# Designs tried in a protein design chat: VH-VL binders against q9m1h8. Part 18

Target 1, 233 residues: q9m1h8
Amino acid sequence: MEETMAEEGCCENVESTFDDGTNCISKTEDTGGIESKRFYLARTTAFEMLRDRGYEVNEAELSLTLSEFRSVFGEKPELERLRICVPLRSDPKKKILVVFMGTEPITVKSVRALHIQISNNVGLHAMILVLQSKMNHFAQKALTTFPFTVETFPIEDLLVNITKHIQQPKIEILNKEEKEQLLRKHALEDKQLPYLQEKDSFVRYYGLKKKQVVKITYSKEPVGDFVTYRCII
Key: E = the ipSAE of ESMFold2; O = the ipSAE of OpenDDE; V2 = 0.75 times the mean of E and O plus 0.25 times the DockQ between their complexes.

## First folded at step 4 (VH-VL; framework fv_ecleralimab)

Design S4 (at its last look DockQ between E and O 0.72; V2 from the best seeds 0.00; counts 0 for: pae E 2.2 > 2)
Fold by ESMFold2, look of step 5:
Structure S4 (fold): chain C 233 residues (1-233), chain A 120 residues (1-120), chain B 107 residues (1-107)
Amino acid sequence: as target 1 above (233 residues)
Amino acid sequence: EVQLVESGGGLVKPGGSLRLSCAASGFTFSNAWMHWVRQAPGKGLEWVGRIKSKTEGGTTDYAAPVKGRFTISRDDSKNTLYLQMNSLKTEDTAVYYCARDYEWDYFDYWGQGTLVTVSS
Amino acid sequence: SYELTQPLSVSVALGQTARITCSGDNIGSKYVHWYQQKPGQAPVLVIYDDSDRPSGIPERFSGSNSGNTATLTISRAQAGDEADYYCQVWDSSSDYVFGGGTKLTVL
């Protein structure tokens, strides 16, 4: 049957040996090539992150090459075209929106404009802003007025997917019912599970919130599975 | 705006039955865990039971004093929570509140309550 | 079954700090929630998860929880704070448990 190929990215350099596979030539570097690669890497990581959070993500987006990305979006992509909106697999009426912000400072006015722009997108339950500039505390406070959770990620944090370490365990996020059954089964109270802090990069990657529990399964055939649970604090 | 409105309270004799309703609005009712909490006149709050969201199985749990006599149900198409109370005792006399379990086992919105009096 | 104990009443002078305790075996291992109930009204959530405030609750309401005691603190007490206060937890064996309630009197 058909193999799923591993995703490979182009090396960062002026000369690319993967562009055509024959007779590579040097070319003058411009910021458009670097800009499109940064968006490609961040967008690919965002899709992987959303898939790992349980959103329905088209496999084609996960396997998109840099060359294919540039063919669709160009060397200097229009930010609006980069947006991602996908439904949650377990509840398709809940959707998440990923917005790629420009390099201009993000102000309260910018946040208000975004709110107006998305006001009729029915079913949004979460949003992620990919930032290229710092957001001051007034703009951050303005995000709390959205009727759903808004997360922010500097684009630099998405250029590499932190979960692509060899030997990454299986991760399952427990719903409230599953957490309750776990606590009852072991006669545990809420705070007696081992903790992960909200600021932990793993917690941020999966979008975990205080009091959620993750089940972590380490599988090493033939030795077998080892299961542990962690609660977000 | 979240609103919870109880109805169906009244005077009943011991051994009788009564069904309470809680009409919900202003939120996605089908996603919420819903609870009944009661308060005897001049007394404190006492948890009665709950029903989980349909997405998490829709199962019920009850406090020991009412287990086997009370049944909680929900109709998500009508955004309504129900409490069927059978074999009523004088000890069941209370104001009955419906309450929303917003995230993690605390009650962020309450109805106004409906009085159930079991006497004679 | 798991029990929560509150003092029956607490008095505080206007403008002073009131502290209402909620005692339970290893209550520090649980998240404690607090409700305010004024005469003839439904309860209102004022603190959840030990120390978090819902939107619309003034910052003079705060909470703490450690060991066997959780405390609701109301600084700069106002006449409008006069009410019954209930603590509540979820317990793995007893489900949802309320304290007996504390009547706060603002003198």
Scores: ipSAE 0.496, ipTM 0.835, lowest interface PAE 2.2, mean pLDDT 85
Fold by ESMFold2-Fast, scan of step 4:
Structure S4 (fold): chain C 233 residues (1-233), chain A 120 residues (1-120), chain B 107 residues (1-107)
Amino acid sequence: as target 1 above (233 residues)
Amino acid sequence: EVQLVESGGGLVKPGGSLRLSCAASGFTFSNAWMHWVRQAPGKGLEWVGRIKSKTEGGTTDYAAPVKGRFTISRDDSKNTLYLQMNSLKTEDTAVYYCARDYEWDYFDYWGQGTLVTVSS
Amino acid sequence: SYELTQPLSVSVALGQTARITCSGDNIGSKYVHWYQQKPGQAPVLVIYDDSDRPSGIPERFSGSNSGNTATLTISRAQAGDEADYYCQVWDSSSDYVFGGGTKLTVL
């Protein structure tokens, strides 16, 4: 266990969501409304990504509103119901499965359970795991036991479709008070925020310094503003 | 050259009050978060409390042992930090340092300290 | 409340390397800062953000931090390095926390 934990990074990915219509730093508590918005955004991006990769995606899924999503899945969606399974356009017998993982650490047991769950899925040729927690080295190695390619994406990476984002996100540098409020609100230590390297051209462009935190706000209608944070290392 | 100079220490009876001052020079005091740190004779360093810059709300925070009894304030026009100590206890006997926290949660400059002795 | 543990004392021979540890639960998730204090004097910052040196601090002073232990390393120890050394972190629940201090004696 200690060996497995030693392979885990100290920086955690933190996803913060503002309430619709607010641009202030709020104390983000674990609420069903915020969770359903995260899943909605990630799932929509996943469908767009799959369409762009040549899979047959229902247009209704791409045009689904946040309100409609919540009507179907509720404020705290069941993970199994969020799964996406679609066929390749050029070869309908080849399917891809997108699995949304929970907040519990991903272990070898989690991977073994997934093997059992998908054993009856005929024609599966690829899988994507959407992660909300760390995957230790042993779990990562266990993914190689699948007979097809398994990709992982932190859920934060699916909140915005980078290829379709036309407007530049709003960038704000947090002052020391705002940073401290963020860390206390999420019970985080300095090195547990997602990070950007000092050498990053974006970091250099904005003259950001080590240990500063930037708040990045993406605007996507109709869901409103979505926020991520990065600490400069 | 950054300088912090504490004053106002002395002998005080249990239950008494005392006000410490810290004169700052060599930097833009109004932008700095300022702290008080104490050290009992022959013992280690202990954080007492802090005051944020006016731009960041000018709010104060205190260590549990002093909360409700000590008050930190600042006068940016005089580049001076204050510590008002009320209801003093013998356990408050210590050298009191003011310290600058200009950037990221560490103390880059310290004053020379002023001794507060709480005794009958 | 968060606690930092340091050894009470460390001895080092002139010209040798001294290592002073600072132990805390998951201290590697925090930035660690180190202060030197000589008798009758105010503390002086010697290392900040785990391993960075302030201007004027010799290259002989270095730091590291991982897991549950941070370490201040003083290479080629000199008589003038005799002092008390304190580690310090910020904690989201305990604010500013200092270690108990380590007395370094140069033999």
Scores: ipSAE 0.537, ipTM 0.840, lowest interface PAE 1.9, mean pLDDT 84
Fold by OpenDDE, look of step 5:
Structure S4 (fold): chain C 233 residues (1-233), chain A 120 residues (1-120), chain B 107 residues (1-107)
Amino acid sequence: as target 1 above (233 residues)
Amino acid sequence: EVQLVESGGGLVKPGGSLRLSCAASGFTFSNAWMHWVRQAPGKGLEWVGRIKSKTEGGTTDYAAPVKGRFTISRDDSKNTLYLQMNSLKTEDTAVYYCARDYEWDYFDYWGQGTLVTVSS
Amino acid sequence: SYELTQPLSVSVALGQTARITCSGDNIGSKYVHWYQQKPGQAPVLVIYDDSDRPSGIPERFSGSNSGNTATLTISRAQAGDEADYYCQVWDSSSDYVFGGGTKLTVL
């Protein structure tokens, strides 16, 4: 009676602790108002966007923490204090203004009031309105009365910087010369390039205009870099 | 307001030379591509050539009929565009316009032109 | 070389719609620009990028471009619209190309 000692192989269940890197975002009870956090995020993204558009941005504004932001602006920031006015690096005489709008519906009256308020600003060549409410058609039409380009962004679009996503391709904006060279090299016309629409979030972030061409480089390991060009339409 | 003002036109004999100027104001001249376009009497518009901005290489291109005879240059410190015309022919008789190409591939502003007459 | 063809002349009755064509090989793949020139004056840009209007140009002016033909449309023609009209494109081989021009007469 050979007692076959069944060697119970201790299959040590290596519980692969899938460290679910659920970074417990410790609910630090953000005792600060939801409103201040929204403005902080949107304002930070706006500065990043302006930097990426070639405006002169102070690095201190980009590195500002939420705590520091609340210390400066409070838990209920005054909208006028949140305004950003920065010059273009290539032409310091050209300035862009970022205006944060309130939660009230934006009307023609609101736009006219804003126009009067900013009329004394010399050198404005562009404006960005950060919206917390819907703008009616009449108010939109009233924006065309400004002597410079006005862009509108829902504040929700600025809560996250779309360019900070880990897998984003390298993007380069071609100048006029580079565009012509590209078209000549490939015997192409503008409308024969793959396109991006002006309403695209990427296009809006970079403030790209119709007929601009972007070079997009995708890095695929181990295959290498893939380059494509797209024209804004 | 954007303004372009041509000067230097006149009467010249075949084989002669003439230099046109275009004074620019109301915009950042150094950032603009500048063009010369001509119009023979009673004829259509004809592109002569261009000069790119210095930031984009400052290179020049010319239409085939004027290539090797005409030279476009610019002085950004004076906001002035130039057209040096050498070895002039009767066929070069035209009103010469300077035009701005500020954004892309069209001419958004034009001067009033200067008349060049090449005659024996 | 790339070439643009325009009719020599177009006539329109006062208050009617004028259409001026500009033909070129695969012109629909290009952006077309239009200029108005009155007698003794410099050209004025009236349409760019097929259909966009510069500031100060009336809404009566519109443009379209498809296939081998671009069209400048002038609705509710006025006596002041009598002029020469030129189409223009950029071409990778020919650089800047103008059409031959069209004389618009308002009757």
Scores: ipSAE 0.777, ipTM 0.945, lowest interface PAE 0.6, mean pLDDT 91
ESMFold2 (binder alone), look of step 5: mean pLDDT 95; pTM 0.965

Design S40
Fold by ESMFold2-Fast, scan of step 4:
Structure S40 (fold): chain C 233 residues (1-233), chain A 119 residues (1-119), chain B 107 residues (1-107)
Amino acid sequence: as target 1 above (233 residues)
Amino acid sequence: EVQLVESGGGLVKPGGSLRLSCAASGFTFSNAWMHWVRQAPGKGLEWVGRIKSKTEGGTTDYAAPVKGRFTISRDDSKNTLYLQMNSLKTEDTAVYYCARDFEYDFDYWGQGTLVTVSS
Amino acid sequence: SYELTQPLSVSVALGQTARITCSGDNIGSKNVHWYQQKPGQAPVLVIYDDSDRPSGIPERFSGSNSGNTATLTISRAQAGDEADYYCQVWDSSSDYVFGGGTKLTVL
């Protein structure tokens, strides 16, 4: 019984006379329209992720609309222009680079080319590769030749920010000294802490490493704050 | 290539002093926690002490047999670790190794320098 | 003070499996690391965090740790495996503790 269904077959033409040259947004999505939206979503999520990891991100990048993104990068963005390079807030000399990879197979040759491209970037302490194709075994091993940690994310994993639509707890990553103090204070081994697996979406989002300990503060009404610790395994 | 090279070992009399150095290369020394580990001739490995990175407090910890007699320090500008040994005893005779802490394990070791405490 | 106990020596026939034990109170709650030392040489890390291998260490080397005993297992033993083997843990009260070492002889 859907009596509230109204037939809407009306097409309102002639809205483009004044805006034809200034506000032409594609109505019918083609391959290019889908491509730009995919890169927009992934790049936006990447900026949000980097902000949440403690990197200095411009507010303008976080508030960029799809229309504004398309105005800057076009319907078929150039991969090199999408790259993100931002400093760590606590130590501006340390930077992270996010590289968007194409749909071509990623080979050892591709990794070697990337080494050459980034050789002049001083202060690079981490890198993220956004992938549109699977890396073969040899290419994955070649990533270990970088002098810093290289993470990979399939582009599909960045199309939605998993933290954006739910109440997230406060996360604090303990450094090695803070972890040792916690273990000594409570006469605990790190194996006696509750755990989170490396493959966990939360762990990947924050770039947490095996053996790290995180302090998690939950706010649940009416009880208030609850603190727990987790070791990554 | 990670390298640790110890120097400063030699023959000293009981009650004497000696300073060991460890030159580090091939990694970011300033971020590393560093150790001294010793091994008496024909005996097992024995931890001597540790120094944390300056960013994580730069504090030192020592094994009970050397507390109050040995001091560990570091010069991050020279990528060098030091062990100042005072009031040496015959029981301190050992090869002294410089080692890097990764995650409470010793992932890289130097070749060692021999300290002989004898009359 | 925390203590680790290893057998003084273990013998294994060429091509067979050697097992070197490291015993400590509730050692299964600790991360155990293993070092190989050949005469006149510095120790080399062969197993870390109970069972993980550093790059360059053959798959013949494996580790386990549960209860009061950790074990280093060397499968298909080779003459070049003859060495002293040391286990090591970090303890919140004793800091860094080594076992006494085990001499492995390949017959």
Scores: ipSAE 0.400, ipTM 0.782, lowest interface PAE 2.9, mean pLDDT 85

Design S41
Fold by ESMFold2-Fast, scan of step 4:
Structure S41 (fold): chain C 233 residues (1-233), chain A 119 residues (1-119), chain B 107 residues (1-107)
Amino acid sequence: as target 1 above (233 residues)
Amino acid sequence: EVQLVESGGGLVKPGGSLRLSCAASGFTFSNAWMHWVRQAPGKGLEWVGRIKSKTEGGTTDYAAPVKGRFTISRDDSKNTLYLQMNSLKTEDTAVYYCTTDFEYYFDYWGQGTLVTVSS
Amino acid sequence: SYELTQPLSVSVALGQTARITCSGDNIGSKYVHWYQQKPGQAPVLVIYDDSDRPSGIPERFSGSNSGNTATLTISRAQAGDEADYYCQVWDSSSDYVFGGGTKLTVL
C-alpha cells in the first residue's frame, strides 16, 4: 500500500510506553501503593478508551490525579465502586458497563453472579470485564449468555495507554453505508482492503469488530493529511 | 425475541397491484436495514430489494427483475416494512419473506406470505 | 451479474460428514453465508462470514471459503439436517446473490 511509510511510523509509536514516575511514587507511598496505582491507571485508561469509542465521559474522570483517586477510593479500592457506566454520545439510551474483577479465578458461578448484579441495569448494550485472573473455558462460554457483547481485558493491558503519549492519527469508524460506498467507488470486494487483526492493540482499544472499516487520517505540517483505510479481520 | 410477520399476500391478476406488510418486534426496527426475499414454488431464494435505516440514508435498492415496478418503504413509528408491487407478472408468483440485514447477511426471517399472479 | 453455483443434491449417511460446495469467481474475496431451509419453513442462518456460527447452531456445522469455492461442512449428520442449503454473498455490482440451493438427503 502507498500508506506503508505512515503506517510504519504509527505502528512504531504504538509500541512505545509511557512513564509517569511510578518508581518515585511507589517509594514515597507505602500503603497500597502498587494496588491503588494499578486501579488508577487501568480506570483512567478505560475512561480514555470509552471517550475515544464515542461514549459520554466526564472530563473530571479524565483529569483525576493519583492523589485524588486515593482520596476517593482509598489505598485498597472496593471493586464495585470502580465500575464505570456511561452512555453512548450518539444514543444516550445505550450504555456500557466496565466491571473490575477480583483476583479469584473467574468461573461459571462468577458469571451467573454478574447476571444477577446487572439485571436492573436498563439500557446496557455492552460490557467490559477487567481481569486480574484467568477465565476458564466454561466461564468464557458463559459470557455468550449475555444479550450484548462482552469484552475482556487483562488489567495489564490497561496499565499503559498505548495511545496516551504518542502522536495519534484521527480514527473514524465507517458505518455500513459509508463502507458500502467505499467498496463500490473503488470496485473492491470485502477482503481486498488492507487489514488489521482482531488482536491488534488499536483494534482492541477502539473495540473494533470484524468487518468494520476504519478511516485513518495522518496529519503533519507542511505536507497535510494522508488518508488510509483498514478492515478488521 | 425477534419476530417478523408478513401479511397481504393473495391471488392477483397479471398487471395488478398488491401491497405486502411486515410487522417487526423484538429489536430496534428503526436501526435495522430490511429486505424482501422471494422464492417461486419449487425454486431457490431470490433477493428482491432492500431499505436502509433512516440514520444511514433510508435509501432503497432493487433486483433488476423488479426495479421500476416494486417499491419498498418503512414506517418506523409502526415497526412495519412494506412492499408495494405494481404491474405484476406471472413470474412474480412466490412466497415473499421479510428479513433483517446485520452485515450483508439475513439473520432473521419471517414465515413468508404467498403471492400468486394468475388469470 | 455475479453468480453462485451449488450441486443440486448431496447424500450423506447418518453419522457421516456432508460437504456442500458453493462456487463463484474469486468467491474467496467475499464473505459467504449459509442458510438451511426445511420444507414449508422459512430459511434459517446456519453460517455467516465464511465460518462463524449463530447462537444455537451446533458445532458440527462449519464453513470455509478460499479461491473459487466455499464449503459448508456438516459433521456427524443427523436426520434433522435433511433440508435445502443455500449459499449467499454480497457483491458490489450485483448486491445480494444466492446459490441455486442444494438438497441434502440423510440416508
Scores: ipSAE 0.495, ipTM 0.820, lowest interface PAE 2.1, mean pLDDT 86

Design S42
Fold by ESMFold2-Fast, scan of step 4:
Structure S42 (fold): chain C 233 residues (1-233), chain A 119 residues (1-119), chain B 107 residues (1-107)
Amino acid sequence: as target 1 above (233 residues)
Amino acid sequence: EVQLVESGGGLVKPGGSLRLSCAASGFTFSNAWMHWVRQAPGKGLEWVGRIKSKTEGGTTDYAAPVKGRFTISRDDSKNTLYLQMNSLKTEDTAVYYCARDWEYYFDYWGQGTLVTVSS
Amino acid sequence: SYELTQPLSVSVALGQTARITCSGDNIGSKSVHWYQQKPGQAPVLVIYDDSDRPSGIPERFSGSNSGNTATLTISRAQAGDEADYYCQVWDSSSDYVFGGGTKLTVL
């Protein structure tokens, strides 16, 4: 559901919706020094994750230091200023929005308010909510009312980039044509491919969906490349 | 809101030709794989053929009964799918549905358009 | 060519559970999809990928697939469930294959 002319101003439309807002109060036991470090780590990991998923990320954001982050956002960053909105490198009309949520419980009303805040964002094809509180069953169900996939990450899951602690394979998501050709070539059904579970940390990091087939290339010098395929279940 | 609206059906004599259209709205048509599925009166569903998105090759595939006689095409600038039916036979009498492919299944269907081939 | 077999008709009493089968060689290795078609209307997807339900489809509709048989289960059957039901798979040699359809009657 993308409109060509209305795609400009995706992130700016979000900001203009609540530019006078005082809707979020953050609570911490210690002063904002700890709060700003937590947001800095999570936001940096989010940018790295989006880059690895094929989004156009500014290199300056990836190399930002904690002191530079605090100079820009302060000791108690405003949640709306932390938001990230970036386009896919392969299709700039498709954008993803990362929303940092406050410490207040996330309810169905919270989700409805978010719908209103992003209603004028054209080209938005995915969203990530970074959570500081638990989301109840009803709020989780309400996320399905968005016309695109909404992922959630507890902020704790973004304080460390798991891919930096092991060898990084090259990950490629096959499109439907590539998947069909792979299955025809080997006379296989998709259920006969080796699998990775949805709950797997790498599956979550790359935002892989059920039924997608991923090509994984391992590079080991001097031996060369080794390729394997996995279907997400 | 996803909508598919077929048009162009009617009465044709055996050996004749007819072109069906399917107007799509509410989704990015250019990225979608599209199908034609038919249903003879009082009979079951039968796959006719498909066309892939241009970014994925834009190729067409057809069921054996229609191969060589039917041609599927698309105009992404008009969000329209076409079925050109040539050398029509009485066995081609059916309601023809336009359908969108999600992952090798049909998530949205049009209302259908009736094609009657009779002398 | 790959073939799917469904019973021609199934009857169920109001409020009871209907089970519609779809048989195919090693169908459990394939993803099975189910469509509901009411008289004079277009088909509607009710189950995809064996057991997943599209938004708007009641929880009374469920599916399973193992071995040579896939099953569409409709619990607490309602008069409005009267329809023809079709199973469908994609096969690497036969492309898109439909079952012959099952007419469900709610009595």
Scores: ipSAE 0.482, ipTM 0.830, lowest interface PAE 2.0, mean pLDDT 86

Design S43
Fold by ESMFold2-Fast, scan of step 4:
Structure S43 (fold): chain C 233 residues (1-233), chain A 120 residues (1-120), chain B 107 residues (1-107)
Amino acid sequence: as target 1 above (233 residues)
Amino acid sequence: EVQLVESGGGLVKPGGSLRLSCAASGFTFSNAWMSWVRQAPGKGLEWVGRIKSKTEGGTTDYAAPVKGRFTISRDDSKNTLYLQMNSLKTEDTAVYYCARTYEWDYFDYWGQGTLVTVSS
Amino acid sequence: SYELTQPLSVSVALGQTARITCSGDNIGSKSVHWYQQKPGQAPVLVIYDDSDRPSGIPERFSGSNSGNTATLTISRAQAGDEADYYCQVWDSSSDYVFGGGTKLTVL
């Protein structure tokens, strides 16, 4: 019925290509188990990420076990059912949507279809696409047609929550008032703060944008706690 | 569509007072930092003062020439910004623009302005 | 107090490139914003953060900022580009500072 989605799960094969032939490793049995586990891990990390960004997340979603996930979504989850839509705690009128994309290449047509699918979503102010395939240049440019920021994450980047590591520094995002006061206090211009690039894993996790400032608190053995600031560029 | 509409300008004598209003629409006014910028006839742009959103302290800042004489306030329930001008001087003669302050460092939307003439 | 200096006027021939400068001490450490103002009208933001264009501003408008000078560049000048242009920065001590404005004349 949904021929494209059905075929992607049941028809994947792993081939080893060597000079003297091919080994076919069928993914049919493993695809369901591995696929549902990957979606479970990525979705759990997405909820944790949204909670950490200040969105209102249901605790039941954060505590969901793999077995419970499979009970709800099955061994081959339907992508549209995996979607997350949650409001900001500070402003419930502002919502974020997380869309899980399939394994088919993402084209301009894919982006146009997404516009149609979200047309009834009032209050949407940001979107995240979880990718299992590459986006061509035209599809990437088409993301700018949305009236809000659209972020993309390869699903592999969401299989582990990088902030759960015990040696991670504490990261706090400054609001406009806090940033302006920091610049005034030290008689600084915004280009004089040390910087973090958009490609940094923490910048991506928190969805930080250019010109935002983060306060980083490190706990070191001999030095103790110390604070530094970084501007995103 | 973002719109800012100033009103309240007019002729006033030196030492007099005048209150300007700026009606905002098309954006969430309560979250916005707002400024007043003036322009004397045939002269350049001059920042007058700024007010932060209430969630970010609601504090005001003023340019040195108007400090102590002008007061900026806001009524978020009416989406309206105000400029109370006291002890007016002939040097205050200008078109006064209401402007939305983006981030904290530039003005992305401007009203059409309202003329204040301080003369005997 | 921090000061920005612009030339009083710049002339450009139709279809040629106009360059309007904005000079300030270490202005390259600040973000520079540019406004266009036509007679009897409110200012319009044409460049922000040195080189970014708001939606609806033609690609003919570009900006740069380095050292002590920021520049607004208007390529393929059109009659409709005749206006006063103002540069502006935020300074930690002086708050919002505008240049004196440059009158652009398209010949």
Scores: ipSAE 0.266, ipTM 0.711, lowest interface PAE 4.0, mean pLDDT 85

Design S44
Fold by ESMFold2-Fast, scan of step 4:
Structure S44 (fold): chain C 233 residues (1-233), chain A 120 residues (1-120), chain B 107 residues (1-107)
Amino acid sequence: as target 1 above (233 residues)
Amino acid sequence: EVQLVESGGGLVKPGGSLRLSCAASGFTFSNAWMSWVRQAPGKGLEWVGRIKSKTEGGTTDYAAPVKGRFTISRDDSKNTLYLQMNSLKTEDTAVYYCARDYEWDYFDYWGQGTLVTVSS
Amino acid sequence: SYELTQPLSVSVALGQTARITCSGDNIGSKYVHWYQQKPGQAPVLVIYDDSDRPSGIPERFSGSNSGNTATLTISRAQAGDEADYYCQVWDSSSDYVFGGGTKLTVL
């Protein structure tokens, strides 16, 4: 099949309509604090992100309203209660933990405390830290002492789900075998595929790693499917 | 923490057979692609062949000099990799290393090696 | 078949910078990996994906890859750096390819 290997630049204009609800209701009718709304938005986006990455997420968490969130967690949510721990759908023995960090600077001591806190969590395969403060160079290096990948997201990056206001294509991560066959089939070397940067918002959303290849399928009626490949660099 | 230990090397006559084993520990062996790499005395490194994880097809690939004579297999229940060597030639004399393929294109951990000498 | 060429030997004075090259047609389109091997020992990965260091490998080891040449650079050379160094790539037609190896001597 004839395909165009196109570099399509997507505008990063993210429509933020979740925050104020002014399309149907006055913002002055919102009750509660900015802090609880911030955590609500970030946690909802985190669940949506984990669902999109193939984790088993409770449907109730995805449909939770701000009012229901405030009823459960209050106006000043307790950080430990906000944590998310869910299994991978394809291998339920592998779990991911999302930890909401406070506003205090994150230090090597903070990372050591996390090691202690998670020591009894069998099957932990990955971790995400939601940050409200900068992490110094030593703390960043200390994250490499975990036996799994630890990702960080400034809480600001989770206040809006970037996929909600963009017609999102089907994203498939190729495994090592599929990548090798793709390169052989097209007589390509690693660096000859079109690329996406590690710092790209879509790459971060899906937790993609350097050298992984993603198959992107766009579905347009009546034209049908259009397939492209991108290698993370 | 990650450890690979080869065994089964020794002296064998041309045309003979020998089976090498590699015991793996410290990682999830069933998810790993594994290779054999050899080194003739005083010479450089030469890739022999590999086996993919079962979840990624469990298929094998071989370098041209050994194709049809060598067979790679794995026993995930025992965390063990095997190399069955048949119709051995003097040119097969080498230290054979067990190595873990990482991200499919390089070797991040190696065993200590086991010497195979093919001589009459 | 794809081939990688390395110099047979490189000498460096203690505390100075050694550079070991690995040449191959359009090698810059591939990721290059480097192994250190001391006499009687198994190879040890010292650089992967052109320039990344495994945990435990000192910052004195660095790598680059562009055009037809990849380079392993060892700054502030130490006696313990004496070893054979091998470059390696995966090629879509030749699978895993190793260079012939370079013996590094620290004077």
Scores: ipSAE 0.453, ipTM 0.801, lowest interface PAE 2.3, mean pLDDT 86

